# Ledger of designs, part 15: VH-VL binders against StAR-related lipid transfer protein 5 (STARD5)

Target 1, 213 residues: StAR-related lipid transfer protein 5 (STARD5), of Bos taurus (Bovine) (a1a4m6)
Amino acid sequence: MDLATAAQVSEAVAEKMLQYRRDKSGWKICREGNGVSVSWRPSVEFPGNLYKGEGIVNGTPEQVWDCVKPLAGTLRAQWDENVNSFEIIESLTDTLLFSRTTTPSAVMKLISPRDFVDLILVRTYEDGTISSNAANVEHPSCPPNPAYVRGFNHPCGCFCEPLPGEPNKTSLVTFFQTDLSGYLPQSVVDSFFPRSMAGFYANLEKAVKKFFG
Key: E = the ipSAE of ESMFold2; O = the ipSAE of OpenDDE; V2 = 0.75 times the mean of E and O plus 0.25 times the DockQ between their complexes.

## First folded at step 6 (VH-VL; framework fv_tocilizumab)

Design c10 (from c05 with heavy chain V101I; at its last look DockQ between E and O 0.91; V2 from the best seeds 0.00; counts 0 for: pae O 5.0 > 2)
Fold by OpenDDE, look of step 6:
Structure c10 (fold): chain C 213 residues (1-213), chain A 122 residues (1-122), chain B 107 residues (1-107)
Amino acid sequence: as target 1 above (213 residues)
Amino acid sequence: QVQLQESGPGLVRPSQTLSLTCTVSGYSISSGYSWSWVRQPPGRGLEWIGYIYYSGSTTYNPSLKSRVTMLRDTSKNQFSLRLSSVTAADTAVYYCARLEITFRGTVYFDYWGQGSLVTVSS
Amino acid sequence: DIQMTQSPSSLSASVGDRVTITCRASQDISSYLNWYQQKPGKAPKLLIYRASSLQSGVPSRFSGSGSGTDFTFTISSLQPEDIATYYCQQSYSTPYTFGQGTKVEIK
């Protein structure tokens, strides 16, 4: 995929992300606690759910972003238990890249390791918001690997938003709608994501404190 | 229902500029999608010329980039093709088409105009 | 540019026959391939996108398969209205390119 096409594709993803961010209706809270709220709604992209995480993280938007940014060699793989590796397959620009993410087995090995191939756009907004905008794509340099079940991220990512008057806090909004593929009981999938997302925020909080506290 | 219709002169002299307009109905060109031109010389295959995104950005075939200009008039719900310095090789049926570029990288032309024959002749 | 090569350039078959057209890309294009039908004097019509996805409203007798460099388009049972030239088109990279076409006729 060339830069021109990738740019348009990523823009489509970013538009979806903004739509999700702006749409305040239809969300059902499935988990709430410790300053984190996880909600869901049926996805229109696949026969699954779109999950939204909302929470305030102690740390500047830059610090929080440094912990969550989807770049190889960054902090994400060091603290996120759902990430084994993050590989940049191809970098088109400083803010547009193809990546492969691998995950460990989860839920008592009921969920075997997955890999995800995504096109990711990093966007910075005038108000200081930093967002990741990702969706699955095919890439010739990254065919399916039998060691992993290929999963598929539909438009997903995060918004690291500054809080007015609170420079050391970040409003983090995340969106996930992932097709894990393979044979998995729906009950397992439904329970996995809310728990995983809540854990993500908890671990992120710890990570920011560890790395920047 | 989305409909596209090409309009413009069917005859252009060599070295002049070919100008075509595509009028879109049933959908606002500023609301989404890409809006493309594809041509087909008589008895030959299809060649993509370029597209203008609903936001106004353009992408052209490198082989024609130096001669191609695509514009849009959102008030008229039209987009246009200009091809400068035409030769006999530019004789073709010119189609305007709607191009979708999804977040998964899927790209296809789902709606087409009927086509407009443009002959380059002295 | 990515070159798309179709085979055969033309074919003639009987009504009800299975028709197969192949398309080869000069490089790996994953599944980013579309198939179009163009009837005489008409604009191309999208039949298949992303190698195997059937466009809405298209009869189920049309199908596509393949990935990487080799792709196949199939008409399971050729009908009289299927007389047309069929084109593959890669959507992996700009410039988007088409195959040279396969003319399908009925005996």
Scores: ipSAE 0.024, ipTM 0.628, lowest interface PAE 5.0, mean pLDDT 93
Fold by ESMFold2, look of step 6:
Structure c10 (fold): chain C 213 residues (1-213), chain A 122 residues (1-122), chain B 107 residues (1-107)
Amino acid sequence: as target 1 above (213 residues)
Amino acid sequence: QVQLQESGPGLVRPSQTLSLTCTVSGYSISSGYSWSWVRQPPGRGLEWIGYIYYSGSTTYNPSLKSRVTMLRDTSKNQFSLRLSSVTAADTAVYYCARLEITFRGTVYFDYWGQGSLVTVSS
Amino acid sequence: DIQMTQSPSSLSASVGDRVTITCRASQDISSYLNWYQQKPGKAPKLLIYRASSLQSGVPSRFSGSGSGTDFTFTISSLQPEDIATYYCQQSYSTPYTFGQGTKVEIK
């Protein structure tokens, strides 16, 4: 994919992410605790759900970003139990790239390992917010691999937001919209995402302390 | 419904500039999509010329890049094509089209004008 | 530039026949290929996007398959209104390029 095509595809993803961030209607809370809220609504992209995580993380926006960024030099695979590996397949700019992510088995091996091939755009905003914006694409260097079930990310990512007057805290809003593929019961899927999102925030808090404390 | 309509002269002399305008109704060209020109020489296949993105950036077919300029007029909801230094080889039906680019990397032309034949001759 | 080569350049078939058209890309384009129908004197119309996805409102007798460099377009049961020229178009990278077309006629 050339830079012109990838730039426009990734801009469409980023605009969809902004829509999700700004839309207050239709969200149903499915998990709350330890300062984290997970909400869902039906996806318009596929027969599944869009999940939103919201939480305040104790760390500067830069520290939190270094832990979650889907870019070169990320710490993500070192602490996120849902990310086994993160590989940059092709970099078009320092903020626009193709990646392959692998996940471990989950839910007592009911969910076998997945891989995801995504186009990723990182944006910065005038208020200091940094967003990651990702969605599934195909890449000739990453055909389907029989060792993995190929999953599909619909528009997803995060908003890493400074809190006014709180330089050592960060508001992190996350969106997950993932088709895990395969023949998985809906009850397994509906239990997995809220639990893993809550775990993500807990593990992120520990990671910020470990790497920057 | 979105509609696109080409307008401009049907006859252009060699070495002059071909100019066409696409008028769009039913959607604001500054609100989304890419707005493209595609041409088809008589009895032949289609050639993508370029597009202008709703934010204003342009991308042109390299084979024509030195001769092509695209502009937009958002107040009239129009985008235009200028092709300089034309020859008989530039005789074609010129279509304007809306280019959909989805977040899954899918790119296609979903709405087309009816086409405007431009003949280059003396 | 990615060259798209269609085969055949023309064909003639009877109403009800299965029609197949192939398209070959000069390099791997994954599944980023579209098919258009163009009736005489009309603009092209999108039928299939991303190799195999049917555009809304397009009859189900039209289908597509393939990935990488080799793609196939099929009309399962040719109808009189399907008289047209069919084009493949790669959407992997600019410049977006079209095949040279396949003219389909009724015997």
Scores: ipSAE 0.468, ipTM 0.817, lowest interface PAE 3.5, mean pLDDT 91
ESMFold2 (binder alone), look of step 6: mean pLDDT 93; pTM 0.949

Design c11 (from c05 with light chain S91T; at its last look DockQ between E and O 0.96; V2 from the best seeds 0.00; counts 0 for: pae E 3.4 > 2)
Fold by ESMFold2, look of step 6:
Structure c11 (fold): chain C 213 residues (1-213), chain A 122 residues (1-122), chain B 107 residues (1-107)
Amino acid sequence: as target 1 above (213 residues)
Amino acid sequence: QVQLQESGPGLVRPSQTLSLTCTVSGYSISSGYSWSWVRQPPGRGLEWIGYIYYSGSTTYNPSLKSRVTMLRDTSKNQFSLRLSSVTAADTAVYYCARLEVTFRGTVYFDYWGQGSLVTVSS
Amino acid sequence: DIQMTQSPSSLSASVGDRVTITCRASQDISSYLNWYQQKPGKAPKLLIYRASSLQSGVPSRFSGSGSGTDFTFTISSLQPEDIATYYCQQTYSTPYTFGQGTKVEIK
């Protein structure tokens, strides 16, 4: 995929992410506690759910971003129990790239390891917010691999937002819209994402302290 | 209903500039999509010329890049093609078309004009 | 530039026949390939996108398959209204290139 085509694809993803961030309707809370809220709504992209996580992370926006950024130099695979590896397949710019992410088995091996091939765009907004914007694409360097079930990310990512007056805190809004593929019971899928998203925030706070504390 | 319509001279002399305008109704060209030109020489296949993105940036076919300029007029909801230094090889039906690019990397032309034949001859 | 080669350049078939058109890309384009139908005097019309996805309102007798470099387009039972020229188009990278076309006629 050339830069011109990928720029348009990634802008389409980023626009969907903004729509999700700004739409206050239709969300149902499914988990709330410890300063973290997880809500969901039906996806229009696949027969599954769009999940939103909201929480405050104790760390500067720069520190939190270094832990979550889907870019070169990320710390993500070192602390996120759902990320086994993160590989940059091809960079078009410093903020527009193709990646492959692998996941470990989960839920007592009911969920086999997955891989995901995504186009990723990082945007910066006027207020200092940084967003990651990702969605599934195909890439000739990453054909299906029998060791993994190929998953499919529909528009997903995060908004890493400074809090006015709180330089050592970050508002992190996350969106997950993931087709795990394969034959999984819906009840397993529906319980997995809210729990994993809540755990993501707890593990992220620990990671920020470990790496920057 | 989105509709596209080409307009411009049907005859252009060699070495002159070919100019065409596409008028769009049913969608604002500054609100989304890419707005493209595709040409088809008589009895032959299709050649993509380029597009102008809704934000204003352009991408051109490298084989034509040195001779092509595309512009838009958002107040009239129009985009245009200018092809300089034409020869007989530029004789074709010129289509304007809307290019949809989805977040999955799917790219296609979903709406086309009816086409305008431009003949380059002396 | 990615070159797209269609085969055959033309064909004649009877109503009800199965028609198959192939398209080969000069490099791996994954599944980023479309098929268009163009009737005489008309603009092209999208039939299939992303190699195998049928556009809304397109009859199910049309289908597509393939990935990588080799792609096929099939009309399972040719109808009189299917007389047209068919084009494949890669959309992996600009310039978005088309095959030379396959003219389908009824004998």
Scores: ipSAE 0.491, ipTM 0.816, lowest interface PAE 3.4, mean pLDDT 92
Fold by OpenDDE, look of step 6:
Structure c11 (fold): chain C 213 residues (1-213), chain A 122 residues (1-122), chain B 107 residues (1-107)
Amino acid sequence: as target 1 above (213 residues)
Amino acid sequence: QVQLQESGPGLVRPSQTLSLTCTVSGYSISSGYSWSWVRQPPGRGLEWIGYIYYSGSTTYNPSLKSRVTMLRDTSKNQFSLRLSSVTAADTAVYYCARLEVTFRGTVYFDYWGQGSLVTVSS
Amino acid sequence: DIQMTQSPSSLSASVGDRVTITCRASQDISSYLNWYQQKPGKAPKLLIYRASSLQSGVPSRFSGSGSGTDFTFTISSLQPEDIATYYCQQTYSTPYTFGQGTKVEIK
């Protein structure tokens, strides 16, 4: 996929992400605690759910972003237990790239390892917000691998938002709507994501403290 | 419903500039999508010329880039094609079309004009 | 540029026949392939997108398959109204390119 096409694709993803971010209605809280709120609503992109995480992370937006940014050599794989590897398949620009993410087995091996191929756009806003905007794509250099079940991220990502008057804190809003594919009981999937997202914030907090504290 | 309609002269002299306008109805060209031109020489296949994004940015076929200019008039809900230094090889039916690009990477032309024949002849 | 090669260039079949058209890309384009139908004197009409997805309003007798470099378009039961030239199109990269077309006629 060339830059021109990828740019439009990623823009479409970013638009979706902004729509999710702006839509304050219809969300149902499924998990709340430790300063993190996870909510969900039915996805309109696939027969699953769109999950939203909201929490304040101790750390500057830059520090938090450094921990979550989907770039090669980043810290994400070091602290995120749901990520085994993050590989940049192709980088079109500094802010637009194709990636492959692998995940370990989860839920006592009920969920076998997955891989995800995504186009990711990093966007910086005037107010200092940094966002990742990702959605699954096909890439010839990354065909399905039998060692992994290919999952599919529908528009997903995060917003690292500065807090006025709180330079050492970051409002982190995440959106996930992932088709894990395979044969999984829906109950397993439904329980997995809220827990995973809550864990994500908890682990992120620890990571920021570890790396920047 | 979305409708596209090409308009412009059907005859252009060699070395002159071909100019066509596509009038869109049923959808604002500034609201989304890419707005494209595709041509088809008589009895031949289809060639993508380029598109203008709803934001105004353009992407052209490299084979025609040096001669192609696409503009838009949002007040009239129109976008245009200019092809300079035309030759007989530029004789074709010219179509304007809407190009959709989804977040899944899917790209296709879903709405087309009826086409406008432009003949390059002295 | 990515070249798209269709086969055959033309075919004639009877009403009710299964018709198959192939399209080959000069490089791997994943599933980013569309099929269009163009009737004489008309603009192309999108039938299939993303290799196998049927466009809304298109009869189910039309289908597509394939990925990578080799793609197939099928009309399960040819109808008189299906007389047209069919084109594949890759949208993996610009410039978006079309196959040379396959003219389908009825015996």
Scores: ipSAE 0.895, ipTM 0.939, lowest interface PAE 0.5, mean pLDDT 96
ESMFold2 (binder alone), look of step 6: mean pLDDT 93; pTM 0.948

Design c12 (from c05 with heavy chain F103Y; at its last look DockQ between E and O 0.90; V2 from the best seeds 0.00; counts 0 for: pae E 3.2 > 2)
Fold by OpenDDE, look of step 6:
Structure c12 (fold): chain C 213 residues (1-213), chain A 122 residues (1-122), chain B 107 residues (1-107)
Amino acid sequence: as target 1 above (213 residues)
Amino acid sequence: QVQLQESGPGLVRPSQTLSLTCTVSGYSISSGYSWSWVRQPPGRGLEWIGYIYYSGSTTYNPSLKSRVTMLRDTSKNQFSLRLSSVTAADTAVYYCARLEVTYRGTVYFDYWGQGSLVTVSS
Amino acid sequence: DIQMTQSPSSLSASVGDRVTITCRASQDISSYLNWYQQKPGKAPKLLIYRASSLQSGVPSRFSGSGSGTDFTFTISSLQPEDIATYYCQQSYSTPYTFGQGTKVEIK
């Protein structure tokens, strides 16, 4: 996929992300605690759910972003329990790239390892907000691997938002709507994501403290 | 209902500039999508010329890039094609079309004009 | 540029026949391929997108399959109104390119 096409595709992803971010209605809280709120709503992109995480992370937006940014060699794989590896398949620009993410087995091996191939756009806004905007794509250099079940991310990512008057805190909003594929009971899937997202914030908090505290 | 309609002269002299306009109805060209030109020489296949994004950025076929200019007039809900230094090889039916790009990476032309024959002849 | 090669260039079949058209890409384009129908004197019409997805309003007798470099378009039961030239088109990279077309006629 060339830059021109990828740019438009990623823009479509970013538009979806902004729509999700702006939509303040219809969300159902499924988990709340430790300063993190996880909510969900039916996805309009696939027969699954769109999950939203909201929380304030102790750390500057830059620090938080450094921990969550989807770049090779970054800190994400070091602290995120749901990430085994993050590989850049192809980098079109500094802010537009194709990636492969692998995940470990989860839920007592009920969820076998997955891999995800995504187009990712990093966007910086005038107010200092940094966002990742990702969605699954096919890439000829990354065919399915039998060692992994290929999952599919519908528009997903995060918004690292500065808090006025609180330079050492970051409002982190995350969106996930992932088709894990395979044969999984829906109950397992439904329980996995809220827990995973809550854990994500908890681990992120620890990571920021560890790396920047 | 989205509709596209090509308009412009059907005859252009060699070395002159071919100019066509596509009028879009039923959708604002500044609201989304890419707006493309595709041509088809008589009895031949289809060639993508380029598109203008709803934001105004353009992407052209490299084979025609040096001669192609696409513009838009959002007030008239029109976008245009200019092809300079035409030759007989540029004789074709020219179509304007809407190009959709989805977050899934899917790209296709879903709405087309009826086409406008442009003949390059002295 | 990515070259798209269709086969055959033309075919004639009877009403009710199964018609198959193939398209080969010069490189791996994953599933980023569309099929269009063009009737004489008309603009192309999108039938299939993303290799196998049927465009809304298109009869179910039309289908597509394939991935990578080799793709197939099928009309399960040819109808008189299906007389047209069919084109594959890759949407993987610009410039977007079309196959040379397959002219389908009825005996």
Scores: ipSAE 0.909, ipTM 0.954, lowest interface PAE 0.4, mean pLDDT 96
Fold by ESMFold2, look of step 6:
Structure c12 (fold): chain C 213 residues (1-213), chain A 122 residues (1-122), chain B 107 residues (1-107)
Amino acid sequence: as target 1 above (213 residues)
Amino acid sequence: QVQLQESGPGLVRPSQTLSLTCTVSGYSISSGYSWSWVRQPPGRGLEWIGYIYYSGSTTYNPSLKSRVTMLRDTSKNQFSLRLSSVTAADTAVYYCARLEVTYRGTVYFDYWGQGSLVTVSS
Amino acid sequence: DIQMTQSPSSLSASVGDRVTITCRASQDISSYLNWYQQKPGKAPKLLIYRASSLQSGVPSRFSGSGSGTDFTFTISSLQPEDIATYYCQQSYSTPYTFGQGTKVEIK
């Protein structure tokens, strides 16, 4: 995929992400606690759910971003229990790239390891907000691999937002819209994502403290 | 709903500049999509010329890039094609078309003008 | 440039026949391929996107398949209104390129 085509595809992903961020209707809370809220609504993209995580993280936007960014030099795989590896397959620009992410098994091995091949765009905004915007893409260098179940990310990512007047705190809004594929009971899928998202915020808080002290 | 209409001279002399305008109704060209030109020589296949993105940036077919300029006039909701130094090989039906891109990675032309034949002849 | 080669260049078939058109890309384009129909004197119309997805409002007798370099377009039961030229188009990379077309006629 060339830069011109990938730029347009990734802009379409980013536009979906902005729509999700701006739309306050239809969200149902499914997990809440420890300063984190996880909400869901039916996905319009596939027969599954769109999940939204919201939380305040103790750290500057730059520190939090370094822990979550889907870019070269990310700390993500060092602390995120759901990211076994993050590999950049091809960079078109410093902020537009193709990646492969692998996950460990989960739920007592009921969910076997997955890999995801995504097109990723990072945007910055005038108020200092940085967003990641990712969705499934095919890449000739990453055909299906028998060691993994190939998952499918519909538009997903995060908004890493400064809090006015609170330079050492960050508002992190996350969106997940993932088809794990394979034979999985819907009840397992529906319990997995909210739990994982809540755990993500807890582990991120620890990671920011560990890395930035 | 969305309508595209080509306009411009049907006859152009060799070495001159071919100039066409696409007038769009039912959608603002600065609000979204990419706005493209595609041409078809008589009895032959289709060739993509380029597009102008709703923000104003352009991408051209490399085979034509040295001779092509695309512009827009948002006040008239129009986008245009200039092709310089034309020869008989540039004789074609010229279509303007709206280019849709989805996050699923496809680029396709969902609305087309009716086409305008431009003949290059002395 | 990614070259797209269609086969056959033309064909003639009876109403009700199954019609198959193939398209070969000069490099791996994954599933990023579209199919268009162009009736005489008209602009092209999108039928299939991303190799196999049917565009809204397109009759179910049209279908597509393939990935990588080899793609197939099928009309399961040819109808009189299907007289047209059909084009494949890769959407993997600019310049977006079309096959040379396949003219379909009723015999």
Scores: ipSAE 0.483, ipTM 0.805, lowest interface PAE 3.2, mean pLDDT 91
ESMFold2 (binder alone), look of step 6: mean pLDDT 93; pTM 0.948

Design c13 (from c05 with heavy chain V107I; at its last look DockQ between E and O 0.91; V2 from the best seeds 0.00; counts 0 for: pae E 3.8 > 2)
Fold by ESMFold2, look of step 6:
Structure c13 (fold): chain C 213 residues (1-213), chain A 122 residues (1-122), chain B 107 residues (1-107)
Amino acid sequence: as target 1 above (213 residues)
Amino acid sequence: QVQLQESGPGLVRPSQTLSLTCTVSGYSISSGYSWSWVRQPPGRGLEWIGYIYYSGSTTYNPSLKSRVTMLRDTSKNQFSLRLSSVTAADTAVYYCARLEVTFRGTIYFDYWGQGSLVTVSS
Amino acid sequence: DIQMTQSPSSLSASVGDRVTITCRASQDISSYLNWYQQKPGKAPKLLIYRASSLQSGVPSRFSGSGSGTDFTFTISSLQPEDIATYYCQQSYSTPYTFGQGTKVEIK
């Protein structure tokens, strides 16, 4: 995929992410606690759910971003229990790249390990917000691998936002919209994503303290 | 409902500039998609010329890049093609088309104009 | 540039026959290949996208398969209205390129 084609695809993803961030309608809270809320609504991109996580993280936007960024030098795999590996397959620019992410088994092995091949765009906004914007693509270097179930990310990522008046706190809004593939009972899927998203925020809080405290 | 319509002169002399306009109805060209030109010499295959992205950036076929310019007029919801220094080899039916791009990398031409024959002849 | 080669250049078949057309890319393009139908005097019409996905409103007798460099387009039972020229087109990288076309005629 050349830079011109990938730029178009990734900009389509980023525009969808902005639409999700701005749209206040239709969200239903499914988990709330410890300063984090997880909401969902039916996805318009596929027959499944779009999840939104919202929380304040104790750390500067730069510190939080270093922990979550889907870029070279990320700390993500060191602390995120849902990421076994993050591999950059091909960089088109320092903010537009192809990645492969692997996940462990989950929910007492009911969810076998997945791999994800994504096109990733990082965008910076005038207010200091940094977003990651990812969605599934195919890449010739990453054909399906029988050791994994190939998952498919619909537009997903995060907005790492400065909190006005609070330079040592960050507002992190996450969107998660994943087809795990294979047959899984809906009740397993519905319990997995909210729990994992809440765990992500808790582990991120700890990671920021450990790496930057 | 999206419709595309080409307009412009059907006859151009060699060495002159070929100019075509595509008028789009049913969708704002600044709101999404890429807006493309594709040509087809009589009795032959299709050649992509280039597109202008909804944000205004352009990408051209390298074989034509030195001679091609694409612009848009968002107030009229139009995008245009200029091809300079034409020869008989540039005689073709010129189509404007919308390039659909999805987040899964699905990319295709979904809406086409009816085509406009441009003949390069003295 | 990614070159797309179609085979055959033309074919003639009877109503009801299965028709196959192949398209070969000069490099691995994963599944980023489309098929178009063009009737005389008309603009191309998308039939198949991403190698195998049928566009809405396209009859189920049309299908596609393949990935990487080798792709196949099939009409399971040729109908009189299917006389046309068929083009493959890669959408993996610019410049987006088309095959030379395959003209399908009724015997």
Scores: ipSAE 0.411, ipTM 0.786, lowest interface PAE 3.8, mean pLDDT 91
Fold by OpenDDE, look of step 6:
Structure c13 (fold): chain C 213 residues (1-213), chain A 122 residues (1-122), chain B 107 residues (1-107)
Amino acid sequence: as target 1 above (213 residues)
Amino acid sequence: QVQLQESGPGLVRPSQTLSLTCTVSGYSISSGYSWSWVRQPPGRGLEWIGYIYYSGSTTYNPSLKSRVTMLRDTSKNQFSLRLSSVTAADTAVYYCARLEVTFRGTIYFDYWGQGSLVTVSS
Amino acid sequence: DIQMTQSPSSLSASVGDRVTITCRASQDISSYLNWYQQKPGKAPKLLIYRASSLQSGVPSRFSGSGSGTDFTFTISSLQPEDIATYYCQQSYSTPYTFGQGTKVEIK
């Protein structure tokens, strides 16, 4: 996929992400605690759910972004329990890249390891917000690997938003709507994501403190 | 219902500039999608010329890039093609088409104009 | 540029016959391939996108398969109204390119 095509595709992803971010209706809270709220709504992209995480993380937007940014060699794989590896398959620009993410088994091995191939766009906004905008694509250099079940991220990512008057805090909004594929009981999937997302924020908080505190 | 319609002169002299306009109805060209031109020489296959994105950015076929200019008039809901320095090789039916681009990378031409024959002749 | 090669260039079959057209890409384009039908004097019409997805309103007798470099378009039961030239088109990279077309006629 060339830059021109990837740019348009990623723009479509970013537009979806903004739509999710702006849409304040229809969300149902499924988990709340420790300053994190996880809500969901039916996805219109696949027969699953779109999850939204909202929380304030102690750390500057840059620090928080450094922990969550989807780049190779970054901190994400070091603290995120749901990430075994993050590989850049191809980098088109500094802000547009193809990636492969692998996950460990989860839920007592009920969920076998997954890999995800995504096109990711990093966008910086005038107000200082930094966002990741990712969705699954096919890449010839990354065919399915039998060691992993290929999952599919529908438009997903995060918004690291500065808080006015609070330079050492970051409003982090995340969106996930992942088709884990394979044969999984829906109950397992439904319980996994809220817990995983809550854990994500908790672990992120620890990570920021560890790396920047 | 989305409709596209090509308009412009059917005859252009060599070395002159071919100019076509596509009028879109049923959808605002500034609201989404890419808006493309595709041509087909008589009895031959299809060649993608380029597109103008709903945001206004353009992408052209490298083979024609130096001669192609695409513009849009959002007030008229039109986008246009200019092809300079035409030769007989540019004789073709020119189609305007809507190009869908999904977040999954799926891209296709889903709506087409009826086409406009442009003949390059002295 | 990515070259798309269709086979055959033309074919003639009877009503009700199964028709198969192949398209080969000069490089791996994953599933980013579309099929179009063009009837004489008309614009192309999208039939299949993403290699195997049937466009809305298109009869189920049309189908597509394949991934990577080799793709197949099938008409399960050829109908008189299917007389047309069919084109594959890759959407993996610009410039978007088409196959040379396959002319389908009825005996």
Scores: ipSAE 0.894, ipTM 0.939, lowest interface PAE 0.5, mean pLDDT 96
ESMFold2 (binder alone), look of step 6: mean pLDDT 92; pTM 0.943

